# Designs tried in a protein design chat: VHH binders against Growth hormone-regulated TBC protein 1 (Grtp1). Part 3

Target 1, 359 residues: Growth hormone-regulated TBC protein 1 (Grtp1), of Mus musculus (Mouse) (q9d3n8)
Amino acid sequence: MDPAERAQAARARVPRIDPYGFERPEDFDYAAYEEFFSTYLVILTKRAIKWSKLLKGNGGVRKSVTVKRYVRKGIPLEHRARVWMAVSGAQARMDQSPGYYHRLLEGESSSSLDEAIRTDLNRTFPDNVMFRKTADPCLQKTLYNVLLAYGLHNPDVGYCQCCAQKPGSSAGLRSSLTGMNFIAGYLILITKNEEESFWLLDALVGRILPDYYSPAMLGLKTDQEVLAELVRMKLPAVAALMDGHGVLWTLLVSRWFICLFVDILPVETVLRIWDCLFNEGSKIIFRVALTLIKQHQEFILEASSIPDICDKFKQITKGDFVTECHAFMQKIFSEPGSLSMTTITRLRKSCRAALQAQS

## First folded at step 11 (VHH; from n5 with W53R)

Design p1
Fold by ESMFold2, look of step 11:
Structure p1 (fold): chain B 359 residues (1-359), chain A 121 residues (1-121)
Amino acid sequence: as target 1 above (359 residues)
Amino acid sequence: EVQLLESGGGLVQPGGSLRLSCAASGFTFSDYAMSWVRQAPGKGPEWVSAISRSGSYTDYADSVKGRFTISRDNSKNTLYLQMNSLRAEDTAVYYCAKLEYSGDKPTYDSRGQGTLVTVSS
């Protein structure tokens, strides 16, 4: 069969709306997706069976060497919410806080918080059928509630009065989007549960990634500099290229970190990354970033200018290397080598101090 | 009409070998991943093995890995299971199944009538 016939046959078999509610783009390669998913379906089948046996053990999921290995190999979608809640500590926090989420929703919100959230709602997943006003149920209200509750719970995030756009000023218009709306949106799609999404958001924003989503974003800026230091240690040719052109890492990787790869990497790959992020914490972000850079080192080193470097960093987040999510996840645990929280903590202290001295 | 016809079962001694076949018709066989599932007397179904549409990727239940080999011939619309080093606990009806995805989990409920494998001494 010629390529056009194979593409047309694949388009007839593969739904235009993916399992998560996202419309596939007009240039989506349906035939390549079918090949990828046929392989991934075999992987998912074995994972589903192994997880079903593990979960029958008359108890919840606890952190262990066995659970870590299972999580690294992938959590089946049918169990993802339960496992995320367990391994992140979100379940324990929810159990300790009966009625708390609902009491936050009863509280008074400011007009600036409300306005910031509503601005983000209109930008969140326009290509997802579940987030449109015509959907039944429509997830925009659920997203609003989760973001409202979290803004009230943690006033230091970008959904506070200090982050609201000035009404009526075109010169002062800026995006108040911090990436949290995309994160909460994915959580809602996976959990299908408003309160669980809130507690998982708290696990990420409040504990795993401190100070990423404050107005100063000091934690985010610090971790971008930590990546720069890790690249100097592990990928010195790339570091030399960056230093030679004077490029700032925030220009290259800010959306990777603040959006946790949402809309950067394919959905299946993002969810596999998040499986590990909830269980093992923030070192996973560095493993993903280092793996992307290391795998494409020769391609990156061909760059001759700052715009060329930026373009290459955009390109390395696309293609088969990231689409084939199971192989990709195997690589993030081998290609970067050893990466301890002790090393990351030391680098964070040094980089944070340097950033604070600059301001 | 989708049809899956398993064959090749029989009585064997422990340590013996059998090769199962599954003839597929009524659908484009080469478009689908396929699976073997077995059901021992008085037990629920147990997934045995699966193979991608091209045959490029295979995997097995831990209980059979290293002893069983799944394969396919897309030109003959046929799925195979080579079973070596058979044990008494492999005694079951073996079903060929079309491997599908329900949106949140794999399913292998579309199967034939099965072929009986009996391993006894």
Scores: ipSAE 0.798, ipTM 0.942, lowest interface PAE 0.7, mean pLDDT 88
Fold by ESMFold2, fold request of step 14:
Structure p1 (fold): chain B 359 residues (1-359), chain A 121 residues (1-121)
Amino acid sequence: as target 1 above (359 residues)
Amino acid sequence: EVQLLESGGGLVQPGGSLRLSCAASGFTFSDYAMSWVRQAPGKGPEWVSAISRSGSYTDYADSVKGRFTISRDNSKNTLYLQMNSLRAEDTAVYYCAKLEYSGDKPTYDSRGQGTLVTVSS
């Protein structure tokens, strides 16, 4: 059969709105998606049965070697909110804080915080039917509340600083604000629960990714340097290319880190990454980044200029390698080799010290 | 209307083999992943196996892995289950099911009339 005829037939079978409310783009490959999802549905069927048996016992989900193995193989969507809340520590914090989220919403916000959040609302997921102003219910109010509460909860985050002064806001600061709204939006879509989304956002911003979203963004800048060091250790030909052209890693990967791959990788793949991120912490970001770079090393090495390197780094986040999320997740735990939090912590210490010595 | 007709069941000795077939009609068989489900007397339904639309990917419940093989022939609109090394606990009515996704979980509630497999000395 003609590829165009297969694509047309697939369009008739595959809904134009995905399960998360996103409209598929005009250039979406419906035929490739249909093949991918048919395989993934078999995988999901077995995972659903395995997770049902695991969760049949009394008590909540807690971190363990067994839960880690199950999470790496994927959390069924029907259980994601529950498992994320449990393994991230967000459930425990919410249980310790009865009424706290709602009391934050009763507090007075500054006009600058309110304006910063409202500016971002119109740019958050315009292609999602649940975030449109015409939706009933419209998730923009839910997103506003979560971001407002978080800004009041953690005044050091960028929403609580003079971060939206126009023109001339730092590109890094502007990206930070955009990243947090995308993260909160995904949390709302998955949890369908405003308060749980707040506590999961707190787990990410307050514990898993320290100092990513502060005005100086020292944690974010540090981790980009840590990736550079990991590439020097593990992928020396790529490091030589970067050195030869004098390219800065922040130019290539900043959105990977600050947006946690939202709007960079396909939704199913982002959610699988987040499954592991909530359970195993920030080392997962490095595993994903190294896997993308290693898989496409020969393609990246063809680059002849800084703009070409940038274009290559945009391209490696597309295609079947990242769309086939189950196979992709298997690779992030084999392709980078050993990578422990103790190694990451040591590299963070040295990279942070070097960055601070330059200021 | 989805129509699924299972056949090939019967009485067999422990250690024996059977091959089940499922004739599909009322939908485009080659567009869908398919599953086998069984129900033993007095028990709830148990998922057995599934196969992708092209047949390129298969998986099995732990209780049957290594003994059962799912396959399909899209030109004949037919799903198969080869069952080897049968045990008494494999005694059940076996159902063919279209595998679907409800938006947050897989479903396989659409099934045929079933075919009885009895494993007994």
Scores: ipSAE 0.815, ipTM 0.947, lowest interface PAE 0.7, mean pLDDT 88
Fold by OpenDDE, last read:
Structure p1 (fold): chain B 359 residues (1-359), chain A 121 residues (1-121)
Amino acid sequence: as target 1 above (359 residues)
Amino acid sequence: EVQLLESGGGLVQPGGSLRLSCAASGFTFSDYAMSWVRQAPGKGPEWVSAISRSGSYTDYADSVKGRFTISRDNSKNTLYLQMNSLRAEDTAVYYCAKLEYSGDKPTYDSRGQGTLVTVSS
């Protein structure tokens, strides 16, 4: 069969809308996806059995060596919300705060917060059929509530400031400032529960991540510098390239961090990353970033200009390497080598101090 | 109509070997991942092994890993299970199943009658 015929046949077999409601892009490789998914289905089969056995046991999902191992190998979609709630501590917080979410929604919100959220709703997943205004149920409503509740819950989140950029700012800057709506959107897709989505958002933004979404975005800037230091340590040739061209890491990786790879990597890959993110914390972000860079080091090193570097960093987030989520996840735990929280914490402290000294 | 016809079962002594076959018809065999599932007397169904559509990837239950080998011949629309070092606990009816995804979990379409494997001294 001719490659073109194979491609056409695959396109006929694979739905245009993915299981999460996203329309596949025009340049989507259906044949590659079909092959990937066939393999992944076998993996999911064993994982489903193992998770089922684990979850039937007398004990709730607790952090353990076994759970860590299982999470790294992937959480089946049917259990993903439950496991995220458990390992992140979101369930415990929810249980300790009965009615809290609803009370937040009953509270008075500022006009600025409302406007900011509504603006973001229109920009959140235009390619997802479930987030369309005509959808029933319409997940935009759910997203509004989750974002509203969180904006009220955490006033230090500069949600209003990030969203208030006037129409005309470059699509790239807008996307970098509005990562929270995308995160919340994915949470909603997985949990199919408004309140659980709120508490998972609280876990991510409030506990797992630094202050990414503060008005100053100091936590985000810090972690980008931390990545730069990690690259210097582990990938010195890439660091030399970046330094030689004077490229700002924020131009390359800001969206990786602020969006937690939403709309950067394939949906399934992002979900696998988030499995580990909820269980192991923010170090996973660095592992993912380092893996992407390391895997494509030679390709990146071919760059001859800042625009070329930028283009290459976009390209490394595409293709089979990132689509093959299981193999990808194996790589993030092997390729970067050792990455302790002690190291990350130390680097965060030093990088943050340096940033503050420059301001 | 999807048809799966299992064969190759029989009586074997512990430590013996059997090769099961599953003849598939009524669907494009090469488009689907396939699985073997077994059911022992008085027990529920147990997943044994699965293979991707091209045969490039295989996986096994821990209970059979290293002893069983799943394979397929797409040109013959046939799935195989080579079973070595058979044990009494492997006694079961073995079913071939089309492996699909329901949207949140893998599902098995086992429409065959199965083939009985009895491991006894």
Scores: ipSAE 0.923, ipTM 0.977, lowest interface PAE 0.4, mean pLDDT 94

Design p1
Fold by OpenDDE, last read:
Order: sequence, then structure tokens, then C-alpha cells
Structure p1 (fold): chain B 359 residues (1-359), chain A 121 residues (1-121)
Amino acid sequence: as target 1 above (359 residues)
Amino acid sequence: EVQLLESGGGLVQPGGSLRLSCAASGFTFSDYAMSWVRQAPGKGPEWVSAISRSGSYTDYADSVKGRFTISRDNSKNTLYLQMNSLRAEDTAVYYCAKLEYSGDKPTYDSRGQGTLVTVSS
């Protein structure tokens, strides 16, 4: 068969809407996807068996060396929500707070919070059929509730502060909140449970991540600088390029962090990342970022201008390397080398202090 | 109609070898990952091995890893299982199955009668 014929045949076999409700782009490579998925299906088969055995034996998921190993190899979709809830501690918090989520929703919200959330809803996954207003069930409604509850739960998140600041400063805050809605959306897609999504969001934003979503976004800025330092340590040529051009890392990687790679990397790859993120914490973000940069180091180093660098950083988030999620995940644990939380914590402290000194 | 016809089973001594074949028809064989599953007497089905559509990727149950080799010939619509160093515990009816994804988990479509492998001294 001619490559074109193969491509056409694949297009006929693969649904336009992916299993998560996203419309595939017009230029989607269906043939490549079929090949990928065929391989991945074999992997998933063994993983399903292993996880089934694990979950039947222990009555629950506890952090262990075995669980860590299994999580790194991927959590089957059927178990993903359960495992995320367990390893993140979200289940325990939920169990300790009966009715808390519903009480939040029964509370009075500010008009500013409502408006902010609604604004985010309109821009969340326009290409997902499940988030359409006409969808049944309507995940947009679920998303609203989760975001509302969380905004009420965590007043330090920018959703609440938009209420207090003068109309002119709203532009900066709007930009900062552009990631949480996407995160919540994916949580909803995986858990298919509104309350669980809330508690997982709480785990991510409240415990795993620094203050990314504060009005000042200091945690986000800090982690970007931490990445810069890690790049200097591990990828000095790239660091030199960045420094030589005076490129701000925020221009390149801010969305990686704020969105936790949602809408940046393929859905399955993001989910695999999140498997590890819930289990191992925020260091996973750095591993992913470093792996992307390292894998494409030569390509990046060909850049001759800031726009070119920006373009290349966009491109490295596309293609087979990131689509092959299993291989990709293997790489994030090998390519960056050692990356301890001690190192990250140290760098966070120093970078944060530096940022505060500049303000 | 999807048809899977297993063959190659028989009686073999411990340490012996067998090669199983599965002839596939009624679907585009080359478009699907395939799997071998076995069922021992009085036991439930056990996944043995799987292979991607192109044959580029294979995996095995821990119990057979290093002893069994799955392969395929897409031009012949045939799946194979080379079984070496057979053990008594390998005694089972072996089934060929089309490997699919239900949306949340892998599924097996085994429509064949299977082939009996008996490992006995």
C-alpha cells in the first residue's frame, strides 16, 4: 500500500474523537497513532494484569517501592482515579472531610469569582465534545463546580483575589489562572467524579505544587528559575544559548508548569506524567522539562534568535518522542540523571529569595 | 466472521519445545495486536504473551519470559508461539486472541477452540 493509502485507511479506522472527547486535529497522523497504540496496547495489557493483581491483594494502594515502579510504568485507565486518590492523599482528606465539598458549593461566592470561572470555562477545551454546553453529562458544569469549590477552599489562589484588586490589575491575574481550569478538566475526565476531582486538585495545587496560582505567581516564577538553574547544571550549552540571547524562561516554559503540560503534550503522555506527579511530587515536572530539552538539545542549539528559540521550544513538545509515552516516561527517569528534592528545595529557596530581592 | 485456528499443541516432556500456530481470518490481521492466552485445567485464563500489529514490540507473562517467543507473519495471517523449556505448569489449552482496547482496558477476542499442550514426564 502506498503511504497515502495507508494514511487514508488509518483515518477511516481511527475515530476523529479520541477516548477523552478531544477532536483530533485535521493534520493528525492516524497511521502513526495506530502504530503507537498497537505497541502501547501490548504494554497496557501487562500493566493491567499487574495492577489487577496488586489491587486485589492489598485491599488498597499504599506508597511502596512496588507502587512506585508500577506507577512509573503507567496506571491503567480503569484504576487511574483510584490510584491517584490514594497515592496523593486525596482519598484520606476526602474521607476525613465528609460533606466538606458540598458545603463549599452551598456557600456564597463573589461575583468576581463567578465571572472569573465562567471566563475560564469558555476557553477550556473547546475541542472537547464533553465540555460542550449541550453535552450530557455536561462536564462544563462539573468544571464550574470544581473550580468554584476550590476557589472558596483556597483563597490564596488568584480566583479569589481577582475580587479584591482594582479593575486595572485584572489583566495579570487573568493570565495566571489560565492553567488551573485545564488541570481540573483533565481531573474530571479521569475521575468522572466531581468531588474526587476537587480533592485531587487540592492535592496538586495545595500540596504538591508551590504557589503557582497566587496573584504574584511567585511559586511559578521560582520554579522557572529553578529549571534555568538545572539547565545550567545539566545542559550548559543550552544555558549558554539562553543567556547569550537574554531569553526569559517564562516565555518558553510557563505553560508547561501552569498547565502541567495539558494541551502541550499528548493526552496519554500527560496522564503518564500525572501518574508520577501524584506519586512522586513536583520533581516530575522538572524531569519532564529537562528531558524535552535534553532530547532536543542539538535542535535547540541551532536557534539564532529569540523567536527562533521560542519556536523550537514549541516544536520539541510535538512529534513521536512525546507521543510514545512509555518510552518518554522511561527517558524522564534516565535522561536528567539525579534530581533530588533536596536539590530542588535548595534551588527553590535561593531562586525565590533572588526574585523577592528584585521586586 | 473473525476466525482464529490454533494448532501445534501436543504431548511433550519437561524441557521440551513446541511451536504453536494461529491462523487468522475474517479481519485484517496486520491491523491488530495479537495475544496468546492459556487455560490450565481447573484454572482461569492466563495471559501468556502479546505482540504489536507490526511485530515490533512483544511482551510476556513473567511465568514464560525467557522461554516463550511470540511472533507473527502478517503475509500469512499467522501468529506463532515458540515454547521452549516447557514445564509441567505450562500444561494448558492455548488460545490465540485478537487484542483490542475497550476504552479503559485491554480486551481479548478469542474465538478459537484452542490447542492443548501437555507437559508430562
Scores: ipSAE 0.922, ipTM 0.977, lowest interface PAE 0.4, mean pLDDT 94
Fold by OpenDDE, fold request of step 14:
Structure p1 (fold): chain B 359 residues (1-359), chain A 121 residues (1-121)
Amino acid sequence: as target 1 above (359 residues)
Amino acid sequence: EVQLLESGGGLVQPGGSLRLSCAASGFTFSDYAMSWVRQAPGKGPEWVSAISRSGSYTDYADSVKGRFTISRDNSKNTLYLQMNSLRAEDTAVYYCAKLEYSGDKPTYDSRGQGTLVTVSS
C-alpha cells in the first residue's frame, strides 16, 4: 500500500476523538498511532493480567516493591483510579474525612474564587468533547466543584488568596491557578468521580508537590532551579549552553511542572508519568525532565539563540520518543541515573534559600 | 464474519515441540494484534502470548516465556505459536484471539474451536 493509502486507511479506523475525549489534531499521524497502539496493546494485555492477579489477592493496594514495579510498567486504565487513590494516600484521607468534601461545597465561597474558577473552566481543554458546556454529563461542572472545594480546602493556593488580597492583585492569582485546572481535569477523566478527583488533587498539590500554586509560586520556582542544578550535574554541556545565553529555566520548563506535563506530552504518556508520580513522588517530574533533555541533548546543543533554545525545548516534547510511552517510562528510570529524594530535598533547600535571598 | 481456525495440536511427550497455526479470515488480519489463549481442563482461560499487528513486538506469559514463540505471516493471514520444551502443565485447548481494546482494557475475540495440545508421557 502506498503510504498515503495507509494513512487514509488509518484515519478511517482511528476515531478522531481519543478515549479521553480529546480531539486529535489535524496533522495527527494515525498510521503511526496505530502501530504504537498495537504494540502498546500487547503490553497492556500483560499488565492487565498482572494487575488483575495482584488486585484479586489483596483487599487493597499497598505500597510495596511489587506495586512499585507494576506501577512503573503502567496501570491499566480500569484500575488506574483505584491504584492512584491507594498509593497516594488519598483513599485513606477520604475514608478518614467522611462528608468533608460535601461540606466544603456547602460552604460560602468568595466571588473572587468563583470568578477565577469560571475563568479557568473556559480555558480548560477546549479540544475535549467532555468538557464542553453541551456535554452530558458536563465535566465542567465537576471541574468547578473540584476546584472550588480545593480552593476552600487549601487557602495557600492562589485560588483562596483571591479572597484575602485586595481586588487589584488579580494578575498574580491568575498565574497561580494556571495548571491546576488541567491537573484536576485529567483527574476527573480518570476517576470519573468528583470526590476522588478532589482527594487526588489534594494528594498532588497538598502533599506530593511543593507550593507550586501559591501566589508567590516559590515552590515552582524552586523546583525549576533544582532542575537547573540537576542539569548542571548531569548534563553540563546543556547547562553551559543555558548559562551562556542567560536563559531562565522558567521560560522553558515552567509549564512542565505547573501542568505536570498535561498538554505538554501525549495523554497516555502523562498518565504513565502520573502513575509513578502518585506512587514515588515529585522526583518523577525531574526524571521526566532530565530524560527529555538528555535524550535530545545533541539537538538542544545546536541552538544558537534564546528563541532557538525555546523552540527546541518545545520540539523535544513531541514525536515518537514521547509517544512511545512504555519505552519513555523505561528511559526515565535509566537515563537520569541516580536521583534520590535526599538530593532533591537538599537542592530544594538551597535553591529556595537562594530565591528568597534575591527577593 | 470473523473466523479463526486453530490447528497443529496433538499428543506430544514432555520436552517435545508443536507448532500451532491459526488461519484468520473475515477481517483485515494485518490491522490487529493477535493473541494465543489456552484453557486447561477444569481451569479458566490463560493468556499465553500476544503479538502486535506488524509482528514487531511480542510478549509472553511468564509460564511459557523462553519456550514459546509467537509469530505471524500477514501475507497468509496466519498466526503461529511455536511451542518448545512442552510440559504437562501446557496441556490445554489453545485458542487464537483477535486482540482489541474496549477503551479501558484489552479484550480477546476468540471465535475458533481451538486446538487441543496434550502433553503426556
Scores: ipSAE 0.921, ipTM 0.977, lowest interface PAE 0.4, mean pLDDT 94
Fold by ESMFold2, fold request of step 14:
Structure p1 (fold): chain B 359 residues (1-359), chain A 121 residues (1-121)
Amino acid sequence: as target 1 above (359 residues)
Amino acid sequence: EVQLLESGGGLVQPGGSLRLSCAASGFTFSDYAMSWVRQAPGKGPEWVSAISRSGSYTDYADSVKGRFTISRDNSKNTLYLQMNSLRAEDTAVYYCAKLEYSGDKPTYDSRGQGTLVTVSS
C-alpha cells in the first residue's frame, strides 16, 4: 500500500479527538501515531501491571528509590493524578489545609485579577473540546476557579503588570498570568479535580519553579542563563555558535521553561516529563533541554544567522525523536551525563547575581 | 467477529520447551498489538507477554522474562509464544488476546479458547 492509502486507513482508525480532548491538527501524521502507540501500548501494559503491584503492597505512594525508578519509566494515566499528588508534596499540603481552597474562592477578587483571568480563559486551548464555551460541562469555569484561587493564594503571581504598570501602557492591558493558564489547564485535564489541580499548581509555581511567575521573573531568567552555562560545559561547539551570533537564550527557550513544554512537545511526552518534574524537581527541565540540543547538535551548528538558529530550535521539538516518548525519556537520563543539583544550585547563584547586577 | 485459536499446548517435563501458536481471523491482525495471558487452575488471569503490531517491540511479565519469547508473523496472521526452561508454576491455560486501550488503561479481554500447558514430572 502506498503512503497516501496508509495515511487514509490510519485516519479512519485513529479518533480526531485525542484522549485529552484536543482536536488533532490538519497535518497530523496519523500513520506515525499508530506505529508509536502500538509500541507504547506494550510499554503501558507492563507499567500498569508493575504499578498495580506497587500500589497494593504499599497501601499508598511516597517518595522512594523504587518510586523514582517507576516514575522515570512512566506513570499509567489511571494513577497519574494520585502519584503526582503524593510525590510533589501537594497531597500533604492539601491534607494540612482543610477547607482552605474553598475559602480562597469565597475571597474578594480585584477587577484587574478577574479581567486578567477571563482574558486568559478565552485563549486557553481553543482546540480542546472540553474548554469550548459550548461544552457541557465546560472546563473554563474550573480553570477560572483554580487561577483565581492561586492568584489570591500567591498575590505576587501574575499581577506584576497590574501592580507596577504605567497608565496607558499596552503592557498594562495584557494578562499578567502568562503560562499558568496552560499549566493549570493540563492539570485539570489529568486530575479531573479542581482542588487537586490547585495544589499541584502550587507545587509547581510555589515550590518547584520559584520566581518564574513573580514580577521580575528572576527565577525564570536565571534558569535560562543556567541552561546557557550548562551548554558551555557540555556542548561547547553550540555555545560557541551562540556566542558568535550574540544569541539571547530567552529567544530560543523561554516557552520551554515558562509553559513546561505545553504546546512545544507532544502531549504524551509532556506528561512523561511532568511525571519526573513532580518527583525530582526542576533538574528535569535542564535534562530535557540538554537532550534536545545534544541530539540535534550537528543540525544546530549548520545555522548561519539568529533567525536560522531560532528556526532550528523550533524544529528540534518536532518529529519522531520527541514523539516516541518512552525512548525520549530514557535519553534525558543518559545523554546529558552527570547533572547534580549541587551544580545547578551553584550556577543559579552566580547567574542570579549577574542578572541582579545588570538591573 | 474476532477469532483467536490457540494451539501447541501439551504435557512437558520441567526444563522442557514448548511453542504455542495462535491463529487470528475476523480482524486485521497486523493493525493490533497482541498479548499472551495465562490462567492457572483455580486462579485469575495473569498477563504473560505483549508484542507491538509490527513485532518491533516486546515485553514480558517478570516471572517469564528470559525464558519466554513472543513473536508474530503478520503474513500468516499468527502469534507465537516460545516457552523454554518450563517450570511447574507455568502450568496454565494459555490464551492469546488482542491488546487494546480503553482510554485510560490497556485491556486484553478479547481472547480465544486457550490451550492447556501442563508442566510435570
Scores: ipSAE 0.793, ipTM 0.945, lowest interface PAE 0.7, mean pLDDT 88

Design p1
Fold by ESMFold2, look of step 12:
Parts: C-alpha cells; sequence; structure tokens
Structure p1 (fold): chain B 359 residues (1-359), chain A 121 residues (1-121)
C-alpha cells in the first residue's frame, strides 16, 4: 500500500477519541500512532497479566518492593484508580472520613469562589468529549463539585482567594497558574468517581506537593530552586549556560511543577508519571525534569539567549522521547542517578531559607 | 472473516521441542500485533506470548520466558511459536490470537481452534 492508503487504513482502525476522552487533532498522524501502539500493546498485555495475578490475593494493594516495581512498569488503566487510591493513602483517608466529602458539598460557597471555579471549568479540556456541556453525562458538574469541596476543605489554597485580580496579587496569579482544575480533571477521567477524585487531589495538593498552591507558593518556588541545584550537581554544563545568561528557572519549568506535566507531556506519559508520583512522592517530579534536561543537553547548550533557552525547554517536552512512554519511564529511574528524599529534604531546607531571606 | 489456523502440535517427551505455526487469513495480518494463548485441561486461558505487528517487539509470560520464542513472517501471513525445553506443565491447547485493545485493556479473544501439545513420557 502507498502511504496515503496506509494512513487511510490506520484512521479507520484507530479511534478518533482516545481512551481518556480526548479528540485527536485534525493533523494527528494515525499511521505513526498505530505503529507505536502495536509495540505498546504488547507491553500492556504483559502488564495486565502481571497485575491481574498480583490483585487476586486478599483483594488489597499496599506498598511493597513488588508493588513499587509494578507501578514503575505501569498500572493498567483498568486498575489505575484502585492502585492510586491504595498507594497514595487516599483510600485510608476516605475510609476514615465517612460522609465528610458530601458534608463539604452541603457547605455554602461564596460568589467569588463559585465564579473562580466556573471560569476554570469553561477552559478545562475543551477537546474532551466528556467535559462538554452537551455530554451525557457531563463531567463539568463532577469537576465543579471536586474543586468546590477541595476549596472548602483547604482554605489556604488559591481558589478561596482568586477573586482578587490586582496587579501582582498572588490570588490573581494563582487562579491563572494553579493547575488544580487540570489535575482534578485527569483524576475524574481515571477514577470516574467524585469522592475518590477528591481524596486523590488531597493526596497530591495536601501531602505530596508541600505548599505549592498557597498564596505565596513557597513550596513551588522552593522546588524550582531545588531543581536548579540538582542541575548544578548533575548537569554542570547546563548550569553554566543558565548562570551565563542569568536565567530564572521559574521561566522554564513553572508549568511542569504546578500542573504536574498536564498539557506539557502526552496524556499516557503524564499518567505513567502520576502512577509513580502517588507511590513514591515528589522526587518523581525531579526525576522527570532531570531526565528531560539530560536527554536534550546538547540541544539546550546550543541556545544563545534567554528567549532561545525558553523555546528549547518547550521543545524538549515534545517528540518521540516523551511519546514513547514506556522507554521514557525506564529512563527517569536510570538517567538522573541517585536521588534520595534525604538529598531533596536538605536542598528544600536550604532553598526555602534563601527564598525567605529574599522576601 | 477472520481465520486463524494453528498447526504443529503433537506428542513430545519432556525436554523436547516443537514449532507451532498459525496461518492467518481474512484480515491484513501485517497490521496487527499477535499473541499465543494456551489452555490446559480443566484450566482457564493463559497468555503465553505476544509480538508487535512488525515483529520488532516481543514479550513472554514468565513461565515460558527463555524457552519459547515468538516470531512472524508477514510475507506468508504466518505466526510462529518455537517451544524448547518442554515440560509437562506446558501440555495445553495452543491458540493463535489477534491482539486488540478495548479502550482500557488488551484483549485476545479472536483466536483459532487451537493445536494440542502434549508433553508426556
Amino acid sequence: as target 1 above (359 residues)
Amino acid sequence: EVQLLESGGGLVQPGGSLRLSCAASGFTFSDYAMSWVRQAPGKGPEWVSAISRSGSYTDYADSVKGRFTISRDNSKNTLYLQMNSLRAEDTAVYYCAKLEYSGDKPTYDSRGQGTLVTVSS
């Protein structure tokens, strides 16, 4: 078959809507996707078999060396919600809190909170068929409920404060940069369960990502500086380039950290990262970032200006390296080398102190 | 209509070898990943191995890895399973299956009528 016939045949076999409800773009390369997915389907088949055997015993999942190895190799979509709930501690929190989520929904919200959430709803996943107002069922109401409940649950999060849109206001900035609507949207797509999505959001925002979504965003700023120090330790040529141009890491990686790679990396790759994030915690974000930078070190080092550096950092999140998610995930556990929570905790302490001394 | 015809089964002693073949017709064989599945007497189906459409990627159940080799010849529309170091527990009907995706999990329910492999002294 000629290439046009092959592309036409692939389009007939590959669904227009991906497994997560996203419409494929008009220029989507169906033939290339079909070739990639043929390989990935073999991987998924073995993972499904291995996980089915693991999940038969006692009906439970709990942290272990075996579960960590399986999670790193990928959680089958059919089991993702169950495994995420178990390894993150969200299931335990939900079990200890009967009726709590629904009591939050009975609470009164302010007009400013309602307006902030509805603004985010209108721009969350317009290319996803399940989030459109015409969908049946429509996931916008589910997303509204999860975000409302979380804003009431954790009033220090930016949604309660995003009605202030003054220049330089952290409340206004956080409403535009929070990423929580995208995070909650993905959780809803995977769990198809409102309360589970709430508890998984709490696991991420309340426990795994310390102080990312507060008005000052001190945890987010701290972790961006921790990345800078890790690059200095592990990728000194890149650090020298950044120092030579006086680059602020916030310009390069802010969206990576606050949105947990949503709309930065392909959906399946994001979900594979989240598999590990729920089980192993925030060090996974650093492993992903370091792997992206290390893989493209030569390309980054060609940069001649700050705008050029920014453009290269956008480009390294695209292409086959990140689309081939299984190989990518293998790399995040080898390419950065040793990276312990002890090291991260030490760097967080130092970087936080430096940031607070500046403010 | 999809047709998958397995052959090459038979009686073999422990430690012996067999090569299974699967002739495919009624679909474009080279467009699909393929799998071998087996069913021992009184047991449910067990996935054995799979291969990508080009043949560039393969994987195996732990119980057969290192002993079995899956391969394909797209010019002949044929899938193969080379089975070495056979054991009594390998006794089963072996099925060739088209590997597909349901949207949330792999499926291999489109299979032939099978070929019997008996490993016995």
Scores: ipSAE 0.811, ipTM 0.949, lowest interface PAE 0.6, mean pLDDT 88
Fold by OpenDDE, look of step 12:
Structure p1 (fold): chain B 359 residues (1-359), chain A 121 residues (1-121)
Amino acid sequence: as target 1 above (359 residues)
Amino acid sequence: EVQLLESGGGLVQPGGSLRLSCAASGFTFSDYAMSWVRQAPGKGPEWVSAISRSGSYTDYADSVKGRFTISRDNSKNTLYLQMNSLRAEDTAVYYCAKLEYSGDKPTYDSRGQGTLVTVSS
C-alpha cells in the first residue's frame, strides 16, 4: 500500500475520540499510532496477565521490588485506579476517614473558592467530550466537587489567589495556577470515582509534591531550580546555553511540573509516568524532564535566542519519542543515570534557601 | 467472517519439536496483532505468545520463553509457532487468536478450532 493509502486507511479505522474522551488533533498521525499500538498491545497483554496473577495472590498491592518493577512496565488500565490508591497510601487514608469527603462537600465554601473553581472548569479539557457541559454524565460536576473538597481540605492551597490575578498579569503565572484542575481531571478519568479522585489528589498535592500549589509556589520554584542544577551536572552544554541566554527555567518547564505533564505529553505516556509517580514519588518528574532534554540535546543546542529555546522545548514534547510510551519509560530510567533522593533532597534544600534569600 | 484454522499439532516425544500454523481469513491479517493460546485438559486457557501486526515485536509467557518462537507471514495470512524442547506440560490444544483491545484490556477470544499437541514418552 502507498503510504498515503495506509494513512487514509488508518484514519478510517482509528476513532477520532480516544478511549479517554479526548478528540485527536487534526494533524494526528493515525498510521503511526496504529503501528505503535500494535506493538504496545502485545506488551499490554503480558502485563495484564502478570498483574492479574499478582493481584490474586497477595490479596492486595503492597510496595515491593516486584511491584516497583511491574509499575515501571505499566499498570493495566483495569487495575490502574486500584494500584494508584494502594501504592500512594490514598486507600489507607480514605479507609481511616470514612465520610470525610462528603462532610467536606457539606461544608460552607467561600464565594472566592467557588468562583475560582468554576472559572477553571470552563478551561479544563475543552477537547474532551466527557467534560462538556452537555455530556451525560458531565464530568465537570465531578471535577467541581473534587476541587471544592480539596480546596476545603487544604486551605493553604492557593487555588483562590491564582484566580484573582487580573487578566493582564503575565500569562506565565496564570498557566501555572491551572495545573490542579488538569490533574484532578485525569484522576477522574482513571478512577471513575469522585472520592477516590479526591484522595489521590490529596496524595499528589499533599504528600508527593512538595508545596507546588501554595500561593508562593515555593516547592514548584524550588524543583525547577533543582532541574536546572541537575541539567548543569548531567547536560553541561545545555546548561551553558541556558545560562548564556539568561533563560529562566520556569519559562520552559513550569507547565511540565505544575500539570504533571498533562496536556503536554500524550495521555498514555502521562499515565505511565503517573504509575511511577504514585509508586516512587516526585523523582520521576526529574527523570522525565531530563530524558526529554537529553534525548533532544543536539536539537536544543541549535537554539539562538530565548524564543527559539522556548519553541524547541515545546517541540521536544511532541513526536514519536513521547508517543511510544513503553520505550519512553525505559529511557527515563536509563538516560538520566543515577538520581538519588539524597541528591534531590540536598538540591531542594539549597535551591529553596537561595530562593528565600532572594525574596 | 473471521476464520482461523490451526494445524501442525500431533504426538511428539519430550524434547521434540513441532511447528504450528494458523491460516487466517475474513479480515485484513496484516492489520492485527496475533496471539497463540493453549488449553490443557482440565485447565483454563493460557496465553502463550503474541506478535505485533508487522512482526517487529514478540512476547512470550514465561513458561515457554526461550523454547517457542512466534512468527508471521502477512503475504500468506499465516501465523506460526515454532515449539522446541517440548515438555509434557506443553500438552494442550493450541489456538490462534486475533489480539485486540477492548475497553480497558487486551482480548484474544477469537480463536479457531485449535490443534492438539501431545507431548508424551
Scores: ipSAE 0.904, ipTM 0.971, lowest interface PAE 0.5, mean pLDDT 93

